# VH-VL binders against Uncharacterized protein aq_532: the designs that were tried, part 14

Target 1, 203 residues: Uncharacterized protein aq_532, of Aquifex aeolicus (o66814)
Amino acid sequence: SDYLLRAESLFSQLKDANAKEETPYLYGKVKGYYEAIKLYAVEYKEDRIKTLFTLMSKNTKKAVRGAYTEREPLTELITFEPRVYFEEYCDGIMDECFYEKHYEKEKFIELVDYFSLKRRVEFLRNHEGKYCAPFDFGMAEALFNAVSLELMQEKPDEKVLIALREKLEPILVMAEEKLRYAMKKELPCYRNRLSEHIGYWKP
Below, E stands for the ipSAE of ESMFold2; O stands for the ipSAE of OpenDDE; V2 stands for 0.75 times the mean of E and O plus 0.25 times the DockQ between their complexes.

## First folded at step 4 (VH-VL)

Design A3 (from A2 with light chain L94W; framework fv_patecibart; at its last look DockQ between E and O 0.04; V2 from the best seeds 0.00; counts 0 for: pae E 13.4 > 2, placed apart)
Fold by ESMFold2, look of step 5:
Structure A3 (fold): chain C 203 residues (1-203), chain A 121 residues (1-121), chain B 107 residues (1-107)
Amino acid sequence: as target 1 above (203 residues)
Amino acid sequence: QVTLKESGPTLVKPTQTLTLTCTFSGFSLSTYGMGVAWIRQPPGKALEWLAHIYWDDDKRYYPALKNRLTITKDTSKNQVVLTMTNMDPVDTATYYCAHTEWGDYLPFDYWGQGTLVTVSS
Amino acid sequence: EIVLTQSPDFQSVTPKEKVTITCRASQSIGSYIHWYQQKPDQYPKLLIKYASQSFSGVPSRFSGSGSGTDFTLTINSLEAEDAATYYCHQSYSWPYTFGQGTKVEIK
């Protein structure tokens, strides 16, 4: 599709700005959106491709500007917040009623283990993932955003959700392993950002 | 110092509902990333994870037991409650509550002492 | 669900000798494996987190290694107080699961 060709052309701008080296988090995020666009191109979902391309393009512009200005802020994290409803269940044996909490789209949430993914991405975001695993974290964040956006659709596509999860999982694991390694080795990306490790014993 | 302690009945008859309370200190479930899990161990057998509740009220249950388990929290009391319906003698086990650090991929780093629950007719 | 298979199921080891316990996952779990020690009539205690990271206060004779599907807990020089059952636990994917346990006895 036209969006796929346009998406590929954005990498010329990233190369010219040396974004992979200068803004690795944003570069990873652009790459993650590109991978999601490719998955959607297989399923021919133009409305979802357009949304992902818009995010990819905006992050490309931020990466190019950031490379020039040595500024690389965190960008969007898109979380799906399902509506909650309660279903009454009465235990006739004990003559007691309980209310079961249910989520909209619960089957799709379970299909990708969405709350686990959300928790893992948020952990990286809050614990120096941008500095200790910038490329992998950025890429994981974009793929997670694609999962969230699909869950926000009126009727999520199960095949796309599975494909996104399968692409996301190894990247998320890599980011988590890099962060854990940085914590264990007290690398500058982690140690310097914590500034004295408040409340921690020092060797 | 993180501490946890289980409380509840030690003897339950078959078909009754078990309610266990985990009372903890040294952390809060209002803190981002914190969680409390329930794990059981039948006598002489391996550990079995049962349920987990997180700071954002996300809840997870072992699938085979989902219909029998309910986990809730009271953040103001530093308590987590596990309810298990329709108890059977095979549910006889020591029940533990445990703390998790940040996120779902972390270990169970601090455990309660456990409470033995016997289910007998 | 991810099955963790430990080997051996039990072993009897002379004091000061090396103990090796393995845990195999039914799929790749990165380094999200943790090891616990449970002495008789006690609650489990965390030994090793993230495959190789020692938990606070754990004696240096305990170490872990591995990634992907194959993980190892090593006790370099077995002490009498190390007689226990050891469990691996994966936190990679729901539902979270434990290995069947490895009982270590003093010969």
Scores: ipSAE 0.000, ipTM 0.476, lowest interface PAE 13.4, mean pLDDT 85
Fold by OpenDDE, look of step 5:
Structure A3 (fold): chain C 203 residues (1-203), chain A 121 residues (1-121), chain B 107 residues (1-107)
Amino acid sequence: as target 1 above (203 residues)
Amino acid sequence: QVTLKESGPTLVKPTQTLTLTCTFSGFSLSTYGMGVAWIRQPPGKALEWLAHIYWDDDKRYYPALKNRLTITKDTSKNQVVLTMTNMDPVDTATYYCAHTEWGDYLPFDYWGQGTLVTVSS
Amino acid sequence: EIVLTQSPDFQSVTPKEKVTITCRASQSIGSYIHWYQQKPDQYPKLLIKYASQSFSGVPSRFSGSGSGTDFTLTINSLEAEDAATYYCHQSYSWPYTFGQGTKVEIK
């Protein structure tokens, strides 16, 4: 894919700009999109690749411009909002009926345990994971965005969803552990999250 | 589904020690990040956080009451115990135990029904 | 400790009216504010987490906003069942603290 080659080029540019050290959250984000693009490339999903590449490019530009006078800002989070419908179930004996809530694309939602992923990513975002786990957090968001994007498709690709989850899960665990540890121990990266300090976690 | 329930004496004499037990289900304190807290509410008054215990047995106490409070856990029984010494009528309150989803700096997403403890001679 | 001050302490409102409750923190706490609803003789229930996120099962008429030191809980079109005391809670730093509460009654 032309986009895959271009994505590789963008990622190389990011490395050359020392973005990993200067803008680790954006570096993680770009890395995450690059990994997602590679997965989609195997499945020849050009439309998704194009979308992810666009996001990758936007974040790359931000990272390379890198002279932040302020803290590294959070970037886009894509969430899938499934349509809800209700099914009526009636007891033929007692004539009692109840409604059961269902989601469109429930199969795929369950496949990746989407709501759990969403909660976990939101937890990281809500607690400013970019300070204590910038790289992992950024990468997790990018991969999560890819999951959301896939679920938004008329025909989600099961293989890609599984692959994305498999890549995302370990990264989420790592980010969560770092953040929870920082919170519990009140590490500087967390304690100073509302100060003028522009530092990141240094393991 | 997460559930919590407080148990213990409902009447305590002044200077005595209060022991309350929180029995919970739907989660385990062996799970990384899990926590249980005690919160009390005097009749007609606001909520007061008292103590918090983590999966790794780390603990937090309300500073003004730290010397009077002890929080412990029994993971095998899914129980958390709060001990409060030298009870006074001012300590009369409904005592709640609550769950935190991820650990520190989180809301209390699930609560017990609470138990009213009256301190009186 | 961080002090949370709610306003007002009491409101008597007509059904279908808009209710606004404010919570001010003694220092900046970002978005680490949560709102609880407590009905008479019941335990507090989480309504809004992290300033603006609705908890599971919460009606859409409830919303939260704010950041830093000033936060707002809004009930759009009050229902009779919404008669309760509402508390804000900060989880920014230990010790965790609550506001003094705002009692909402139905006229």
Scores: ipSAE 0.018, ipTM 0.566, lowest interface PAE 7.2, mean pLDDT 88
Fold by ESMFold2-Fast, scan of step 4:
Structure A3 (fold): chain C 203 residues (1-203), chain A 121 residues (1-121), chain B 107 residues (1-107)
Amino acid sequence: as target 1 above (203 residues)
Amino acid sequence: QVTLKESGPTLVKPTQTLTLTCTFSGFSLSTYGMGVAWIRQPPGKALEWLAHIYWDDDKRYYPALKNRLTITKDTSKNQVVLTMTNMDPVDTATYYCAHTEWGDYLPFDYWGQGTLVTVSS
Amino acid sequence: EIVLTQSPDFQSVTPKEKVTITCRASQSIGSYIHWYQQKPDQYPKLLIKYASQSFSGVPSRFSGSGSGTDFTLTINSLEAEDAATYYCHQSYSWPYTFGQGTKVEIK
């Protein structure tokens, strides 16, 4: 795949820029997308590879040029919302189309336990996961985004979804453990960056 | 499939220590993310969260009662114990234990039947 | 701590009528609100989680909506078995808090 070779080049740029040390969150995100691209390359799914490569490329540029060098939207979590998806997909015949297609999507949603994954990633994002577990959270966010994008496909690939879930789970657990340790010990990553809106106060 | 049941004394005298045990089945506190919470409800009043404990022995207490509360677990027996010191008549309530899960912003999805604890002399 | 205020405190409703219960948070809590049903002399049961997600086994007449500070629990067609006190609960911020409750009686 041309995109796989280009992805290897992007990852090399991260090493040259010392991104692992200087921007560990973005390094994690790029590595997460790279791992997802490798899974799709085995399955010869070039359209998915192109989409993930675009996301990988954007994060690589931000990592090598610094957070505010390029005018880009704030990093966004990609989520699959069944009602929104089917409203767009079914265009004008919503009820009939929704019932017919909903069961097919349910199979894949349950296969990866999607809404549980979504809540866990959102929890990390809302509680300073970016600072307390930057590499692991970045990688988990990228892999979760890959899962969301695959669920949005008309015909999701079951084999790839299983592979993504299996790769995501241990990374997500590591990010969660690091965040909980930081919260429990009131480490600077959590204490100094905690938003008042989170409502956690030092006793 | 998940079940919880509270046990302990139903009558406590003022200044005494209350000890309640929650025995559960259908999950283990050795499993990642699992937790147990204690919630109480005075007669005719709203629910009040007291404390919870997670699989990794992380503990949280309601701040105003923190100095009176201790929560512990025995993972091998599937039990969680709540201890509350210096009981007062205002602590008369039905005490519940409930299942919770870290990462899900702690909804209490399964509850015990509750045990009424009356504090009087 | 986050204060949750429910309205109304009490409602007497004719069978098959629509019931609406609101819960207002003192600050934004996203969608981290949960609803419980407590029938007389029984323990609370989880009904709706994360503002709008039905818990397993809950009848379809129950639904939740809202985000930020304003949340609503709706019972589309009240049944006799729905006579209960309903509580909202926020899990967004520690310490976790409950609303004061809304008692629903059948006429």
Scores: ipSAE 0.007, ipTM 0.511, lowest interface PAE 10.0, mean pLDDT 83
ESMFold2 (binder alone), look of step 5: mean pLDDT 93; pTM 0.942

Design A30 (from A1 with heavy chain H99R S104D P107A Y110I; framework fv_patecibart)
Fold by ESMFold2-Fast, scan of step 4:
Structure A30 (fold): chain C 203 residues (1-203), chain A 121 residues (1-121), chain B 107 residues (1-107)
Amino acid sequence: as target 1 above (203 residues)
Amino acid sequence: QVTLKESGPTLVKPTQTLTLTCTFSGFSLSTYGMGVAWIRQPPGKALEWLAHIYWDDDKRYYPALKNRLTITKDTSKNQVVLTMTNMDPVDTATYYCARTEWGDYLAFDIWGQGTLVTVSS
Amino acid sequence: EIVLTQSPDFQSVTPKEKVTITCRASQSIGSYIHWYQQKPDQYPKLLIKYASQSFSGVPSRFSGSGSGTDFTLTINSLEAEDAATYYCHQSYSLPYTFGQGTKVEIK
């Protein structure tokens, strides 16, 4: 796939910008999307690859600009919301169509333990995961976004969902461990952001 | 200090509904990341997870028992309630509530003392 | 559903000896394994979480190790108060499941 080669080339731009050090969260996001793209390349799913490459490219541009920015921005979090998705898909026929489509996707939702993953990623996002585990959180968020996007497809790819789940889990664990340690020890990454939010810890 | 305590009937007849209340102190279920689970243990057998409720009112159930179980919380009273319908002698067990922190992937760190529920006619 | 199999089911051990309990998962669960101690007629108490992290107040003679599918709980030097049934528990995927238990008795 042309997109796979293009994806590889984005890392030269990230290296030139020293993105791994200057914008570790965005660097993680880019790495996560790249890993997802590789899984779809094996399956020859060009539509998925194109979507993920677009997200990868957007985060790369932010990382390159961010090398000269004081604050690295949070980027997209994509969630699969069954009610919203099925109301749109069912053209306002909420009850019968909603339940049929929900149960059709229930197998895939349970396969990846989706709502558990969603809560974990949201917790990291809401509790300074960007500052306390930036690379791991960024990568986990990108892989989670890929899972969400695949669940939104009319025919989710079970094989890719399993592979995404397997890649996401150890990264998510690492991000959670780093944040838990930072919270327990009141490290600057957690304490300074909390101070910024509530103004309590600032001298 | 964190404590949890189960309460409810100790004897239930077959086909009746069991309602158990977990009352806790030393933490709040409005605190982000917190959850409470129900686990049971039939006499001389292994532990079996039944249900989990989280700070955001998200709920999880053991799939084989899902149609019989309901878990709810009253954050202002520091209580979590488990309801189990159509009780059978095989449901005779000690029922525990336990605290979890940090969503689905952390351990059951603090447990209640348990309440033995006997199902017989 | 992930099945956890413990070995041995039962062990009778002399005080001061080393006790090793194994828990095997039917599929990879990373480090999402936790160990509990349950003494006769008492509620379970958490000993080890995330395969190797000791819970607060747990004696240093208890340790955990392993990753993926094979996990071990070790009691370095058994004390009389350690007579109990030990359970492993996985929190990797729903439903949460427990091993069948390993009963440790003092000789």
Scores: ipSAE 0.005, ipTM 0.452, lowest interface PAE 15.4, mean pLDDT 84

Design A31 (from A2 with light chain G30S S31R L94W; framework fv_patecibart)
Fold by ESMFold2-Fast, scan of step 4:
Structure A31 (fold): chain C 203 residues (1-203), chain A 121 residues (1-121), chain B 107 residues (1-107)
Amino acid sequence: as target 1 above (203 residues)
Amino acid sequence: QVTLKESGPTLVKPTQTLTLTCTFSGFSLSTYGMGVAWIRQPPGKALEWLAHIYWDDDKRYYPALKNRLTITKDTSKNQVVLTMTNMDPVDTATYYCAHTEWGDYLPFDYWGQGTLVTVSS
Amino acid sequence: EIVLTQSPDFQSVTPKEKVTITCRASQSISRYIHWYQQKPDQYPKLLIKYASQSFSGVPSRFSGSGSGTDFTLTINSLEAEDAATYYCHQSYSWPYTFGQGTKVEIK
């Protein structure tokens, strides 16, 4: 697709800006969206490609401007919020009722273990993953956002969801390992950034 | 798949010591940033935070109850124990343990089912 | 300690109506407020964290807003399953404290 060629050209701009070294979080995000675009290119799903390219392009422009090196609030994750319903089962003999929780698109949520992925990405976001594992966290966030966007579709693509999940897992593991090491050693990326998220703690 | 479950006596006499155990799965207190809190709720009243313990054995207690509370962990058993001395009828409540984290002032995201402790002669 | 005051104490609401619950802190707590739902004889469940972020699996009709001292939990279209007591909780300062609760009942 034209978008795939255009996506590849964005890496020339990132190289010129030395983004891999100067803005590794944004570089990671761009690479994550690029990997997702490649999966959809094989399926010829131009609408998904266009959406992801827009996100990829936005982050490329931020990286070229060097915006990441300035103080900036945490980026909100794109999350899928499924409708929830409860089914009531009453035992007439024991006079006791049970409520089972069900979600829309439950099959797809279970397929990718979405709530587990969401908790892991949110943990990284909330614990300085942006600064302590910037490339890996950026890439993980972009791939997670692609999963969320696909789950929001009227008919999610199982093949692409599985492929996204498979790409995301090793990146999440790497980000988690780097963050745990930084936290355990109390590296500057963890210590010096807490005030941006928590504020001053008085007691 | 984080789960927690409280266990201990349901009936305690005034002046006795209460010991409650929280057994959990889906996380470890050997993992950086992990913690467990105890919260209670007297019948028909609001929630009251009592204590918490973190992976590094850092402990915090509600100041007004500090001299009565002890929180400990056994990381190998996935258990956290709360001890409260000199029980009084006013301490009658449902006691919950809950998962928490350090660093980002995270909420109590997963709770046990609770155990009702009645203090009566 | 930081005192959290909820309003109203009780609200009886027609299905599909909008419900607004407020929580006021005695001092600024930035964004470190969390909201829980507790149905009768059940344990509390997290709904909203950090003032405005939805917890996993929570319906989109629940939203949170506010910063500093004034916070709001909104249910934009009340469902029967939403009948519960709602509590706010601050994690900004030790000791952690909860609001007194707001009971929401269906008319």
Scores: ipSAE 0.000, ipTM 0.418, lowest interface PAE 19.1, mean pLDDT 83

Design A33 (from A2 with light chain G30Y S93R; framework fv_patecibart)
Fold by ESMFold2-Fast, scan of step 4:
Structure A33 (fold): chain C 203 residues (1-203), chain A 121 residues (1-121), chain B 107 residues (1-107)
Amino acid sequence: as target 1 above (203 residues)
Amino acid sequence: QVTLKESGPTLVKPTQTLTLTCTFSGFSLSTYGMGVAWIRQPPGKALEWLAHIYWDDDKRYYPALKNRLTITKDTSKNQVVLTMTNMDPVDTATYYCAHTEWGDYLPFDYWGQGTLVTVSS
Amino acid sequence: EIVLTQSPDFQSVTPKEKVTITCRASQSIYSYIHWYQQKPDQYPKLLIKYASQSFSGVPSRFSGSGSGTDFTLTINSLEAEDAATYYCHQSYRLPYTFGQGTKVEIK
């Protein structure tokens, strides 16, 4: 795929900008999107690849600019918000009706345990994961965004969802372990959190 | 500081619905990261997790019992309610509620005293 | 679901001796294992969290170790008040699961 070659060229730009050291969160985001693109390349799904490449490219440009003291970017979390519906089941004996809650795309939500993934990524986002585990959080956020985007499709791809879930899990675990260690030890990344922080490093 | 206490019927007949209430203090389920779980223990047997509710109203159930379980919260009363339908003698157990703090992968750090529920005719 | 297998099921130990309890997971759970103590007719109390971190107020004779699939709870010098059933619990995957328990009694 042409997009795969173009995606590889984005890593050359990141190396030239020393992004791994200067903007580790954005470097993680770009790597996460790249890993997702490779999964879709195997399945020949060019529309998904194009969407993920656009996100990868945007974050690459931010990383290159960030290496030259641009303000720290906001996190880019994409969530799937399934529609809820209720089905009535009426008991003829008691003449009472019961409601059973269902979600749009429920089988796919359950397949990847989506709401658990969402809580975990949101926890990292809301508790200085960007500063305490920047690379791992960035990569996890990008892979989670890929899961969300696939769930939004009319026909989600089960094989890709499983592969994304399997790739995302160890990254989430690493980010969570680093954050818990930082919280336990009251490390600067967690202790010196400021709402108006600029850049990845806390004072 | 964190305390939990279970309440509800101690005797339930087969096919009836069990409703248990967990009343707590020292935290609020409006506070980010907080959760409450229900765990049961049949006499002389191991602990079995049943359900979990989180500050954001996210709910988790043991898959094999999902169709029988409902967990809800009343944040203003500091209460969590577990409902279990179609009770059977094998559901005889001590039922506990327990606190969790922050995210996933959490231990059950504080427990209620437990309430024994006996299912018999 | 992840199955946790404890060993031994039961042990009778002389006071002041070292007690070792193992918990084996059917798949890797990293460090997301927690240990509880339950005395007869009482509720469980958390002892060790995240494989090796002592919970507040827990005596220093209790320690935990391990990662991946093999975990150990150690009581360095058993006291009379330590007679209890000990349970491991994994929080890595839903459904959360517990081991079958290890009963420790004093000789």
Scores: ipSAE 0.007, ipTM 0.477, lowest interface PAE 12.5, mean pLDDT 84

Design A34 (from A2 with light chain S31Y S91D L94W; framework fv_patecibart)
Fold by ESMFold2-Fast, scan of step 4:
Structure A34 (fold): chain C 203 residues (1-203), chain A 121 residues (1-121), chain B 107 residues (1-107)
Amino acid sequence: as target 1 above (203 residues)
Amino acid sequence: QVTLKESGPTLVKPTQTLTLTCTFSGFSLSTYGMGVAWIRQPPGKALEWLAHIYWDDDKRYYPALKNRLTITKDTSKNQVVLTMTNMDPVDTATYYCAHTEWGDYLPFDYWGQGTLVTVSS
Amino acid sequence: EIVLTQSPDFQSVTPKEKVTITCRASQSIGYYIHWYQQKPDQYPKLLIKYASQSFSGVPSRFSGSGSGTDFTLTINSLEAEDAATYYCHQDYSWPYTFGQGTKVEIK
């Protein structure tokens, strides 16, 4: 089965539900997963595509449902929690040992600057990013989730990680700039106020 | 395993208030997306959705009956309570509670065994 | 409210025959239709969700199809244990509604 064609068909459901306007955060999530799927499609990595398609499909259903019920809750944030270990260095002459802290998959963590990305995404999630930059935040969160999932793999794909990082950065910056502007101007979105035109959830 | 069980009176007089309790296990109404619905079925008739409540205290009632229905939850006891005022013989039915999930868009996937409530004097 | 009309309301079918039950919605509901099986004196059990997705543990002879206003539940080879009333249900819009039911009996 061609997951890319199936993924493209999900946008028909989103269009019918007017999801871009009604549930912009979830629409962003779907768009982000779609962009990640396209990167793996070029590499013919069906197992990655299947995982991302499942998340894309789940968020599509939530967006369609949310559009009709006027509800848009936050969805999954996937984080990679590497194990920490200490490498021992012993000086045989002095019989003294030193320890250095290392992380599981340290090379890949450094390649994408993972902990910085994680901190930035969590900041948006915890400070009204859903309301103040819904599309950009949703898309950034989905791309970040793809990075996390790839780091969890036995053999992370460096080329895809770099491509994900490069797609994520400008979107993350845009979300951050929109949030900073909203904070500075004390916009209703930052004060957790619902739009009169579009409600994010029903009481 | 998700299990639900209805409890309450089996006989109610006309004009009285019915109170039914759904006690469940295998999920919590503190968990994102979780919900419980009440559905009834008059003898030999179709199923009728009455009300639901979700983890965030979002409540919905069948519009024709909304002035008679109240749904509440006690998350710590794993219970959902439905009250229906001014009972009438036409309200005689088997009442079910069922699990639903907004977040994963599950319809009524697991049901209680049902409790028959007869309204007569 | 959305009205769901099932057809037929009754079928008497020989074992191994194909059974088709239709459900028509009074307005378009996308794929937000679900099918339940209720055997005599038992509670309903979910068979098919979102028009075409089988619920866990449901035999492969049950399948669903359709979108918009016209939906179908198919039993491709009827078994004796399939004698039951089948209900369609929509969760597209409040209030949630059910069809009137289709009773399937073995000849």
Scores: ipSAE 0.000, ipTM 0.465, lowest interface PAE 15.0, mean pLDDT 86

Design A39 (from A2 with heavy chain Y54F, light chain S31R; framework fv_patecibart)
Fold by ESMFold2-Fast, scan of step 4:
Structure A39 (fold): chain C 203 residues (1-203), chain A 121 residues (1-121), chain B 107 residues (1-107)
Amino acid sequence: as target 1 above (203 residues)
Amino acid sequence: QVTLKESGPTLVKPTQTLTLTCTFSGFSLSTYGMGVAWIRQPPGKALEWLAHIFWDDDKRYYPALKNRLTITKDTSKNQVVLTMTNMDPVDTATYYCAHTEWGDYLPFDYWGQGTLVTVSS
Amino acid sequence: EIVLTQSPDFQSVTPKEKVTITCRASQSIGRYIHWYQQKPDQYPKLLIKYASQSFSGVPSRFSGSGSGTDFTLTINSLEAEDAATYYCHQSYSLPYTFGQGTKVEIK
């Protein structure tokens, strides 16, 4: 895949920018998207690869050109909202089309335990995961975003969803353990940023 | 569906020890992120947090009452036990247990019905 | 410990009116504030978590806002079933603390 080779080249730009040290959250995001791209490359799904490459490239540019501070709200959580999705693709809410689409998606939602993953990622986002476990949280967020995007497809790829879930779990556990430790010890990453509101809000 | 229910004596004499049990269903305290807290409410007054126990057996207590409080769990029985020593009439309150989930933001999301404990001679 | 002060202590309102309840923290707590509804002789129920996130099954007329030290719970159009005492709760720092409560009654 041309996108796979291009994705690999983005890491040279990150190394030049010292992104691993200066912007570990963004470095984690790029690494997460790269891991998802590799899964789709095996399946020859170029449309998925292109979408993930766009997200990977965007975060690489932020790390290289906008490496002023990790305090800027750069979190890009993508969630699959079944009700909103079905309302857009069906003529009426709660009609036959709605129930058919819900049934089709429910299998995949249950397969990856999606809403549990969503709660865990949102907890990390809301409790300074970006600062207390930046690399792990960034990577987890990117992999979770890939899961969300795949659930939005008309025919989700079961094999890739399983692989994404398997790759995401240990990273989520690591981020959660680091955050838990920071909260228990009241480390600066947790305490100093509670009043800063690490969301998308403008100062 | 998460449900919790408190049990224990409704009447306690001054200086005695209070033991309350929270029995729950719909989750396990062996599951990552799960926790159970104890909160009390004296008649006509505000809610007061007492203690919290987590899936990893980490425990937290209200500092002013820490020397009187012990919280334990029995994961196999789906129970959490709170013990409070040297009871005083001012400890008369409705005692609640409540569920918390690390992965769902640490509010007290589901509560038991509460049990009124009266401390009187 | 962090002290949470609610205002007003009591409010009597007619149905369909907007109710605003404020909770002020003695120090900055980010967005680690949660709101509970307690009807007479019942246990508390979670309404809003982390300042502005609605808990499942909670009617859309309930909303929360604020950050830092000043937080607000709004009931956009009061229904008869909303007569209750409302409590704010902070999970920012141990010990966890609650406000003194705001009692809302229907006229």
Scores: ipSAE 0.006, ipTM 0.476, lowest interface PAE 13.6, mean pLDDT 83

